# VHH binders against q3afa8: the designs that were tried, part 9

Target 1, 265 residues: q3afa8
Amino acid sequence: MDKASLGIGIFDSGVGGVTVLKELINLLPGENFYYLGDTAHVPYGSKSKEELLILGDAIIRFFLKLGVKMVVFACNTSSAITLPILKERYPVLMEGMLEPLRKNMPAKAKVGVLATEATVKSGLYQKKLMETNKFQEVYMIACPQYVPLIEKGIVSGKEVEEATREYFEPLLKEEVRDVVLGCTHYPFLTETIQKLYPKIQVIDPAAYVAREVYRKLKENKLLGENGGKVQFYVTGDEKSLKNLGSLYLGYNIDRVQKIDLEVIV

## First folded at step 20 (VHH)

Design y5
Fold by OpenDDE, last read:
Structure y5 (fold): chain B 265 residues (1-265), chain A 125 residues (1-125)
Amino acid sequence: as target 1 above (265 residues)
Amino acid sequence: QVQLQESGGGLVQAGGSLRLSCAASGFTFSSYAMGWYRQAPGKEREFVATITSGGNTYYADSVKGRFTISRDNAKNTVYLQMNSLKPEDTAVYYCARVAVFIYYGSRIYPEADYWGQGTQVTVSS
């Protein structure tokens, strides 16, 4: 089998990764995708490195069994913690959320980052950004209201706008003009954010990920020519993926396969 | 190489005043936020005050209304005016370049990426 004809694996702990999937589909129409939501083990942000590695190994093995040419970590936590290790363990192309952004984001004096409390608390995101020497001031905003609202399908309206105004207050005060969406759920709110703050450049890491994936595939002569298929998998509940995933992708996700990860301890 | 050098520390009586200075070099001073931290004996280092590149200031609750942070970009210097000093203000005061601001609601946590050597401030009762 021609390796270029193999699909691309995408995983996240839940539905947030569909925002990355959408960007990949748009930029890579010749590819087939396997999306895995590890909904049985959410949230990832509260897990230890060891736990995340165990899950990561199982996830990679799952994708390898399906036959993929690349695995995309559509999870910020896994991208930061386990991806660097897993890349050394398995002979398959891998990409995550942070490195494409770090590598390709233009330098700015000030940058804002919207993220979950867990992400902010971990310190890894701001650390990785600062290591680039592209920024003088990084403003990390914990956004605890966003994921719950998004998971309820509330991506517009008064409640989201009020939360957004609260989160952006310090950014506006400091005249920040570039704001990174530091959670894969947050692109659901892009329209709402832009409506409120049209002068703010909202930066979705997913766009950088898609471009980097394209670059790597091209460099390795692995670009597909006949794609367009997406298969969805979950390890637990499928409701969020079916409902919110469908909404974001613009088509109905009718079939989601439940799988069990082969965890090796 | 980033360098921060504090001065102005010393012994002062309760109710007195001190002005700390920090001379910075090795980076574009005006583009960075600066701050002051302090560490008392047996305690962890704690945030005191910060001033962003835009000139916005933030203070720890314990020093609010008594301390004032300011900067002179032409001199690459950040200052801490300390008034109404108390014995509990006794500590080594550190100048810092502040690179990250973390917001949890109304709470702000400035994080420094470079530190000075510190200057001793002692407030006698």
Scores: ipSAE 0.870, ipTM 0.957, lowest interface PAE 0.3, mean pLDDT 95
Fold by OpenDDE, fold request of step 23:
Structure y5 (fold): chain B 265 residues (1-265), chain A 125 residues (1-125)
Amino acid sequence: as target 1 above (265 residues)
Amino acid sequence: QVQLQESGGGLVQAGGSLRLSCAASGFTFSSYAMGWYRQAPGKEREFVATITSGGNTYYADSVKGRFTISRDNAKNTVYLQMNSLKPEDTAVYYCARVAVFIYYGSRIYPEADYWGQGTQVTVSS
């Protein structure tokens, strides 16, 4: 089989990765996708590096068994912690959430980053951004209310707006005009955020990821020609993926296959 | 190369005042937030004050109302005016370039990426 005919694997710990999937589908209509939500092992943010690597290995093996030409880490935690290791361990193209943004985001004096508490606490996101020398001031905003709201399907309305106003207060005070969505869930709130702050440039890393994926596939002559299929997998509960994923993607996810990761300790 | 050099430290009596200066070089000073930290003997370094590139200032609770951070971009200098000094203010004061501001609700955690060598401030009772 022509390697270019193989699909692209996308994984996240949950439904957040569908925001990345959407961007990939939009930019790469000739590709088939395998989406894996590792819902049995959420949250990733609280796991050790060792644990994440064990899961990462299992995930990569899963995708390799399916036959993929590329794996996209649609998880910030995995992108930051395990991707650098796994890319050296397995002979398959890989891409994550951070590098495409880092490489391609235009320089700004100030940048805001909305992220989970875990992401902020890790310090990795701001570290990686600062290493680019593109920014002089990075404003990291912990947004503990967002994921719970999004997971409940609450992506608009008073509660989300109030949380958003709270989170944006320091950004406005500092006249930040560029705000990165530092969680794969947060693109669910893009419309709400833009409604409140139309002058703010909301930056979704997923767009950068998609472009980078395209670039890599093209460079390696691996662009597909007959795509458009998406297969969904979960390791645990499928409810969030079916409900929220469908909402975000704009079509009903009818089939989700439950799998068990072959974890090797 | 980024360089930060503090000056103005010394011995002062309780209730007295001291003005610290930090001369910066090796980067576009006006584009960066600057700050002051301090470290007392046997204690961890703690945030004192920061001033953003936009001129917004933030202070540790322990120094609010007593300390004032300011900057002169033309001179590439950040200042810390310390009034009503207390023995508890005794520490090595470090100038820093502040690159990251972390917000947890109302709590702000400025993070520096470059540090000066520090200047000793001693407040006697």
Scores: ipSAE 0.875, ipTM 0.958, lowest interface PAE 0.3, mean pLDDT 95
Fold by OpenDDE, look of step 22:
Structure y5 (fold): chain B 265 residues (1-265), chain A 125 residues (1-125)
Amino acid sequence: as target 1 above (265 residues)
Amino acid sequence: QVQLQESGGGLVQAGGSLRLSCAASGFTFSSYAMGWYRQAPGKEREFVATITSGGNTYYADSVKGRFTISRDNAKNTVYLQMNSLKPEDTAVYYCARVAVFIYYGSRIYPEADYWGQGTQVTVSS
């Protein structure tokens, strides 16, 4: 069995993971992808570790049943909480949102991070960044307006710009030039951010994830050559994936398969 | 090794003034934000003031207008000028290297990664 011909699984609790998918598609055109939005159980940020593990196990089993050579955790919460555990449970390559960035991001005196309130409150993101010793000052910006706007399909215009100006005010004051998008939704706003602040280097962790995925596949001689297909799955509502996913990917997502995760308690 | 050493604490009457100093070593001082925290008996440690590497200052509401944080990069020292002291200001004051700034709207939460041993400030009524 040519393991290299197997697909790559990508999952998120919602549509945010499509930003990661896009980067993976761009960098790995020879691969097939299975995208799973676990929309039936969103949000992940409010769930217990135990609950997340149950879901995580079910998700990994789902992908294994499909036949994957790698699973990408395109969810910050899962990356931080369940990935370290699940990678020890299953004999499949895994990658998340945080480690590739931590490992590969260049050192900067100052760095800004746009993130959800939940992410900021968790303290995990800044902790992990600081552990690298790459930064002297980390500016964490809670961006509560972004996800609601994005979910409404509002990725440009007055509302987004106003929110952005508010969020960037402290960053500009401190002369921060590097800003990390600490939520998988936020890449939807990259154009708007760059329009407002062309001198700011916007850092999408998804790019680092894609590069790391490539590296791991190459290292393990698992790079595909004849892929290019993407299958979309959801566990609940598909609207966001169809609408916003299509918008971000630049093509219409017409087929989304609804699935039920086999949860083992 | 990062070292922070506070000085300047003591007993002062209400309405009086003190100036705290913190000598830093073991890192490039000018590249880091510095701050002061305090802990009163039976209370949690609380943020007092911070100064970023860029020289921007932030204060807790309880000390705004009374306390001033400053730094001398040439001396690797951060200062806290405390004026109009109140009995409620009685605490152990800690110098800290501030590595993370968290913004929730207009609210700022500085987080330290290194701490000094602290200096006692007592304000009598």
Scores: ipSAE 0.852, ipTM 0.957, lowest interface PAE 0.3, mean pLDDT 94
Fold by OpenDDE, look of step 20:
Structure y5 (fold): chain B 265 residues (1-265), chain A 125 residues (1-125)
Amino acid sequence: as target 1 above (265 residues)
Amino acid sequence: QVQLQESGGGLVQAGGSLRLSCAASGFTFSSYAMGWYRQAPGKEREFVATITSGGNTYYADSVKGRFTISRDNAKNTVYLQMNSLKPEDTAVYYCARVAVFIYYGSRIYPEADYWGQGTQVTVSS
């Protein structure tokens, strides 16, 4: 079987990864995708490195059984913690959320980052950004209200706007003009954010991820030609993926397969 | 290379004042936030004050109203004016370049990427 005809695996702990999927579909129409939401084990941010690795191994094995030529970590936590380890364990191309942004984002004096509390607390995101020497000041904003609202399908209106105004207050005070969405859920709020702050450049790492995926596939002569299919998988509840995924992707997700990850302890 | 050199520390009586200075070199001073931290004996280093490249200032609750951070970009120097000093202010004070600001609601946590050697401040009762 032509390796280039194999699909691309995308995983997240939940529905947030569909924002990455959308960018990949747009940029890579010749590819087939397998999306896995590990909803049975959400949230990832509260798990230990060891737990995340166990899940990560199971996820990679799942994709390998399906036949993939690349796995995309559409999860910031996994991108930061397990990807560097798993890429050494398995002979498959891998990409995450952070490295494409770090590599390709233009230098700015100031940058804001909206992220979950867990991401901010880890310290890894800001550390990686600062290592690039592209920024003089990084403003990390914990946004604990966003994911709960988004998971409820609330991506506009008073509650989101009020939370957004709160989170952007320090950014505006410091005249920050570039704001990174440091959670894969947050692109659901892009329109709302832009409506409130039209002068702010909202940066979605998913765009950088898609470009990097394209680059790697091209470099390895693995670009597909007859793709366009997307298969959805979940390990737990499918409701969120069906509802919010459909909303974001702009089409109805009718079929989601429930799977059990083969965890090896 | 980045260099930070503190001065102005010393012994002072409670209620007295000191002004610390930090001379910076090795980077474009005006483009970076600067700050002060302190470490008392047997305690962890703690944030005292920071001033952003834009001139906004933030203080630890323990020093608000008593300490003032300022900067002179022409001299590549950041200052800490310490008034109404208390014995509990006794510590080694460190100048720092502040690169990251973490916000949890109204709470701010500045993080430094470079440090000076520190200057001793002793406040006697």
Scores: ipSAE 0.869, ipTM 0.958, lowest interface PAE 0.3, mean pLDDT 95

## First folded at step 21 (VHH)

Design z1
Fold by OpenDDE, look of step 22:
Structure z1 (fold): chain B 265 residues (1-265), chain A 125 residues (1-125)
Amino acid sequence: as target 1 above (265 residues)
Amino acid sequence: QVQLQESGGGLVQAGGSLRLSCAASGFTFSSYSMGWYRQAPGKEREFVATITSGGNTYYADSVKGRFTISRDNAKNTVYLQMNSLKPEDTAVYYCARVAVFIYYGSRIYPEADYWGQGTQVTVSS
């Protein structure tokens, strides 16, 4: 079997991962993709490491059954907690949300990061960024209003703009010009953010992920040539994926297959 | 190597004033935010004040209006002017390089990546 003809698995706890999928599709048109939203077990941020590993194992096994050559962790939590473990456990290429950014982001004196409260509280994001020695100052902004708005399909308008103005106030005060979207949901707001602040460089980690995925596939001679298909899977509710996913991807997601993860306890 | 050295601590009566200094070396001082923290006996280290590389200042609520943080980039020095000192201000005061600012709404949490050795400040009643 030509391993290069195998697909790429992408998973998230919800719909946020579609932002990563979009970047991958754009950069890798020759690939087939399997997207899995683990909506039955969201949120991941409140789960223990043990629980996340159990889910992670089940997810990887699911993708392996489908036949994948690579798995992309389009989830910040999983990228940080389970990916380092799972990559040693399974003989499949893996990539997450943080490492591509860390490796490839250019040095800046100041960088802002928009993130969920949970992400900010974990301390992991800023720690990892600082370890690169690329930044003198990191400004972490908790953005508790964003995910609820996005999940409602509100990605523009007064409410989003007001929240954005609030969140960007300290960044502007400190003359931060580079702002990282530290949540996979936030790229839904890129247009709105850019409209409000055209001089700010909005950095989507998904772009770095896509480039790194390309690099790894190329290095391993696994680039596909005849792909272009995307299959969508969920473990729970499909509504968000269908609605918001369609909105972001720019086409209607008509088919979502519900699956049960084989959890081994 | 990053070095931070505090000075100016000592014994002072309640209502008195002290001025702490911190000499920094081993990095481009003007490019970094600086701050002061303190730790009283039996208590956790707490944030006191920070001044960003851009010159913006932030203070803990407990010291607002009494303490002033400033910096002299030409001298690679950060200062803490402490006025109207209280016995509860007694602590070891640490100079720090502040690398991370965390914003939860209107609340700011500065995080340091380097620390000085500290200087003792004692305020007697």
Scores: ipSAE 0.857, ipTM 0.957, lowest interface PAE 0.3, mean pLDDT 94
Fold by ESMFold2, fold request of step 23:
Structure z1 (fold): chain B 265 residues (1-265), chain A 125 residues (1-125)
Amino acid sequence: as target 1 above (265 residues)
Amino acid sequence: QVQLQESGGGLVQAGGSLRLSCAASGFTFSSYSMGWYRQAPGKEREFVATITSGGNTYYADSVKGRFTISRDNAKNTVYLQMNSLKPEDTAVYYCARVAVFIYYGSRIYPEADYWGQGTQVTVSS
């Protein structure tokens, strides 16, 4: 098999990674994609480094069996903790959530980040951003109302707008104009945010991930032509992927295959 | 490299006043937020006050109304005016450059990336 005809594997602990998948499908319509939601092992944010490495290793081996030329880590925790180690274990190309942000954002005096309470408490996101030396000040906003609203399908209207005004108040006061969506659910809210604050640059890392995937494939002469298929996998419950995933992608996810990861203990 | 040098600490009686200064060098001072933190013996270092690059000020609840942070960008200096001092204000006071602002609702948690050596403030009963 020609290496350029191999697919692209994408994983997340759940359904959030479909926001990355959507950007990849739009930018790379000639590629085949394999999406894995590791729903049997969610949540990733509370797992040890050793546990995450075991799961990440199993996920990469699963994708290699399917035939991939690249693995996309559509999970912020996995991108920060496991990707640097796993890329040394496997020659397959890899991309994560934070390096594309680092590469594609210009140096700025101030950047805001909307994130879950868990992400803010972990300290990992702000540490990674500060380590880039691109930002003088980082404004981390814990947004506990967002995921519950989005999971109920509420992405516009007065309740979302009031929560958004609360979260943006400190950013406006400090004239922060560049705001990163630090959760894979938050792209559902982009239109609402932009209507309220048209002068704020809303930054979805998913778009940067897609751009960096394209650049890496092009530079390695691995761009595909005759693809366009997407296959979906979960390790546990598939209902969230079929419901939320279909809503976000704008078409019905027809089949989701349940798999068991082969971990090495 | 970033250098922060505090001065103006000392011994003062309860109810008195003291003014701390911090001379900054090694960076474009007017572009950065600055702050003061303090640490009493046996306690964790705690936030006292911050002044952002845009001039907005924020204070810990324990010092609101008594302390005032200010800056002079022409002199690369940040100040802490401390009035109505209490024995519980006794601590080493650190000048800091603030790089991360964490918000949980209206609560703010500024985090520094550089610290001075500190200056002792002792408030006698």
Scores: ipSAE 0.731, ipTM 0.905, lowest interface PAE 0.5, mean pLDDT 90
Fold by OpenDDE, look of step 21:
Structure z1 (fold): chain B 265 residues (1-265), chain A 125 residues (1-125)
Amino acid sequence: as target 1 above (265 residues)
Amino acid sequence: QVQLQESGGGLVQAGGSLRLSCAASGFTFSSYSMGWYRQAPGKEREFVATITSGGNTYYADSVKGRFTISRDNAKNTVYLQMNSLKPEDTAVYYCARVAVFIYYGSRIYPEADYWGQGTQVTVSS
């Protein structure tokens, strides 16, 4: 079996990962994708490292059973916490949300990061950014209103705009012009953010992820040529994936397969 | 090599004033935010004040209205003017380079990546 013909696994704790999937599909039309939303075990941000590792192992095993040549961690939490460990455990190419950005993002004096409270609290995001020596100042903004709004399908309008104005106030005050979307849900708000702040460069890590995935596949002679299929999987509720995923991807997700990771966390 | 050196600490009576200085070297001073922290005996180090590279200042509530942070980029120096000192202000004061600002709503948490050795400030009652 031509290893290059194998698919790419993408997982997130929920629907946010579809924003990464979108970028991957766009950049890699010759690839097949397996998307897994681990909706049964949300939220990831409140879980311990041990729990996340248990889930991560199960997820990778799931993908390996399907036959993948690469696994993309379309989850910031997993990317930061478990990916470094899991990379050593399994002989499959892996990529996450943070490293592609770290490696390829141009240097800026100041950078803003919109993220969940959990991500901000972890301290890992800003730490990793600062380690690059690309930034003199990192502004981490906890955005607790965003995910709930997005999950309700509210990605525009007064409520989102008000939240956005609140979150951007310190960034504007400090003349930050580059703002990273530090949550995979947040690309749903890109249009709204850009409408409010057209001079702000909104940086979606998903674009960097897609490019890095391409680079790795190319480097390893694993680029697919006959892809274009996407299979969706969930471990719990599928509604969010079907509804919001369809909206973001621009087509109706009709078929989602429910799976059991057979883990207790 | 980043270096921060504090000076100006000492003993002062309650109600008195001190001015701390911090000389910085080893980096482009004007491109970075600077700050002051303090640590009292038996307590955790706490944020006191910061001045961003853009010149914006932020203060802990406990020192607001009494302390003033400023900087002279030409001298690579950050200052802390401390007025109306209280015994509760007694601590080792540390100069810091502030690299990260964390925002939880209206709450700001500056994080330093480099520290000075500190200077003792003692306020007697």
Scores: ipSAE 0.865, ipTM 0.957, lowest interface PAE 0.3, mean pLDDT 94
Fold by ESMFold2, fold request of step 23:
Structure z1 (fold): chain B 265 residues (1-265), chain A 125 residues (1-125)
Amino acid sequence: as target 1 above (265 residues)
Amino acid sequence: QVQLQESGGGLVQAGGSLRLSCAASGFTFSSYSMGWYRQAPGKEREFVATITSGGNTYYADSVKGRFTISRDNAKNTVYLQMNSLKPEDTAVYYCARVAVFIYYGSRIYPEADYWGQGTQVTVSS
């Protein structure tokens, strides 16, 4: 009955959402989390709006059965396309990747954004940043090599460094010092980026998401000391979650429950 | 209010030269990147050249080697020197303030947030 004792659901199509989960655990160590990687339906970026709504609807219903007070859309595609619609369909609190960025970015003359080709082509990040009136110039860098490397577990070394130098060349030429990680996979590369460019301020929106989750829970009197437990779920392959997810979180993910989403088709 | 006013357009023979100027006001000119775009009849507006606040220049492939963009921050003015003009260069040329830079590898796609009123350039045989 006590909503403050309910958990927080977090979903992504794969391992990328772990970067948001880590920030949530750090900021809200007493809260319980349910992490779902919808690995049976990878990739989300190629799916229609209708397909994404069907999947998002099923994911929210899954979390409601587990008992959640909030659902975090740790997927940029789902945050942009489905969150505004699903927010009206379900009374549970929701948070995504874009509004926290808009609210929390400090004003700067120039900002760079590393993003997937799909995100760049959508126009969404640059539009959100320009709407803040906080930036004079926005530099969007399409990074097609990053996700394939990260999904193979390659987050450091020669190949990543070479790709990173290519992507940062225009940013360095134009003296851009503040760079947003515009994909939930990219925080896996933060150490490599900082090694190469220690003067660059790397901005991970995941920290902003955690702050907004905290703010919403506090404002709704839903903060709780509930044990600090994390449960992991996948709909398909669990390899990247167990491997990269464990490495990023700093502990072994021993239990991952495979589930089938109850879709309404 | 941001204002961009182009001048220097006109009729010119193929092979000739023309210099466009754009006077800017209403913002801190030296802090912003500037550019030129053009729109031929029946076509979409296309990128021509940009000069960043740091002075770096980028050109569309169709004008490389023939057009030169430059700026004078003391006069709040951006220029486009157009040499070896072709009939295909006939268009309305727009001065622009560039606020978004999109990079796909080494390819750049600058996007403007403010446009001038445009100046007609007509290149005759």
Scores: ipSAE 0.777, ipTM 0.914, lowest interface PAE 0.4, mean pLDDT 90

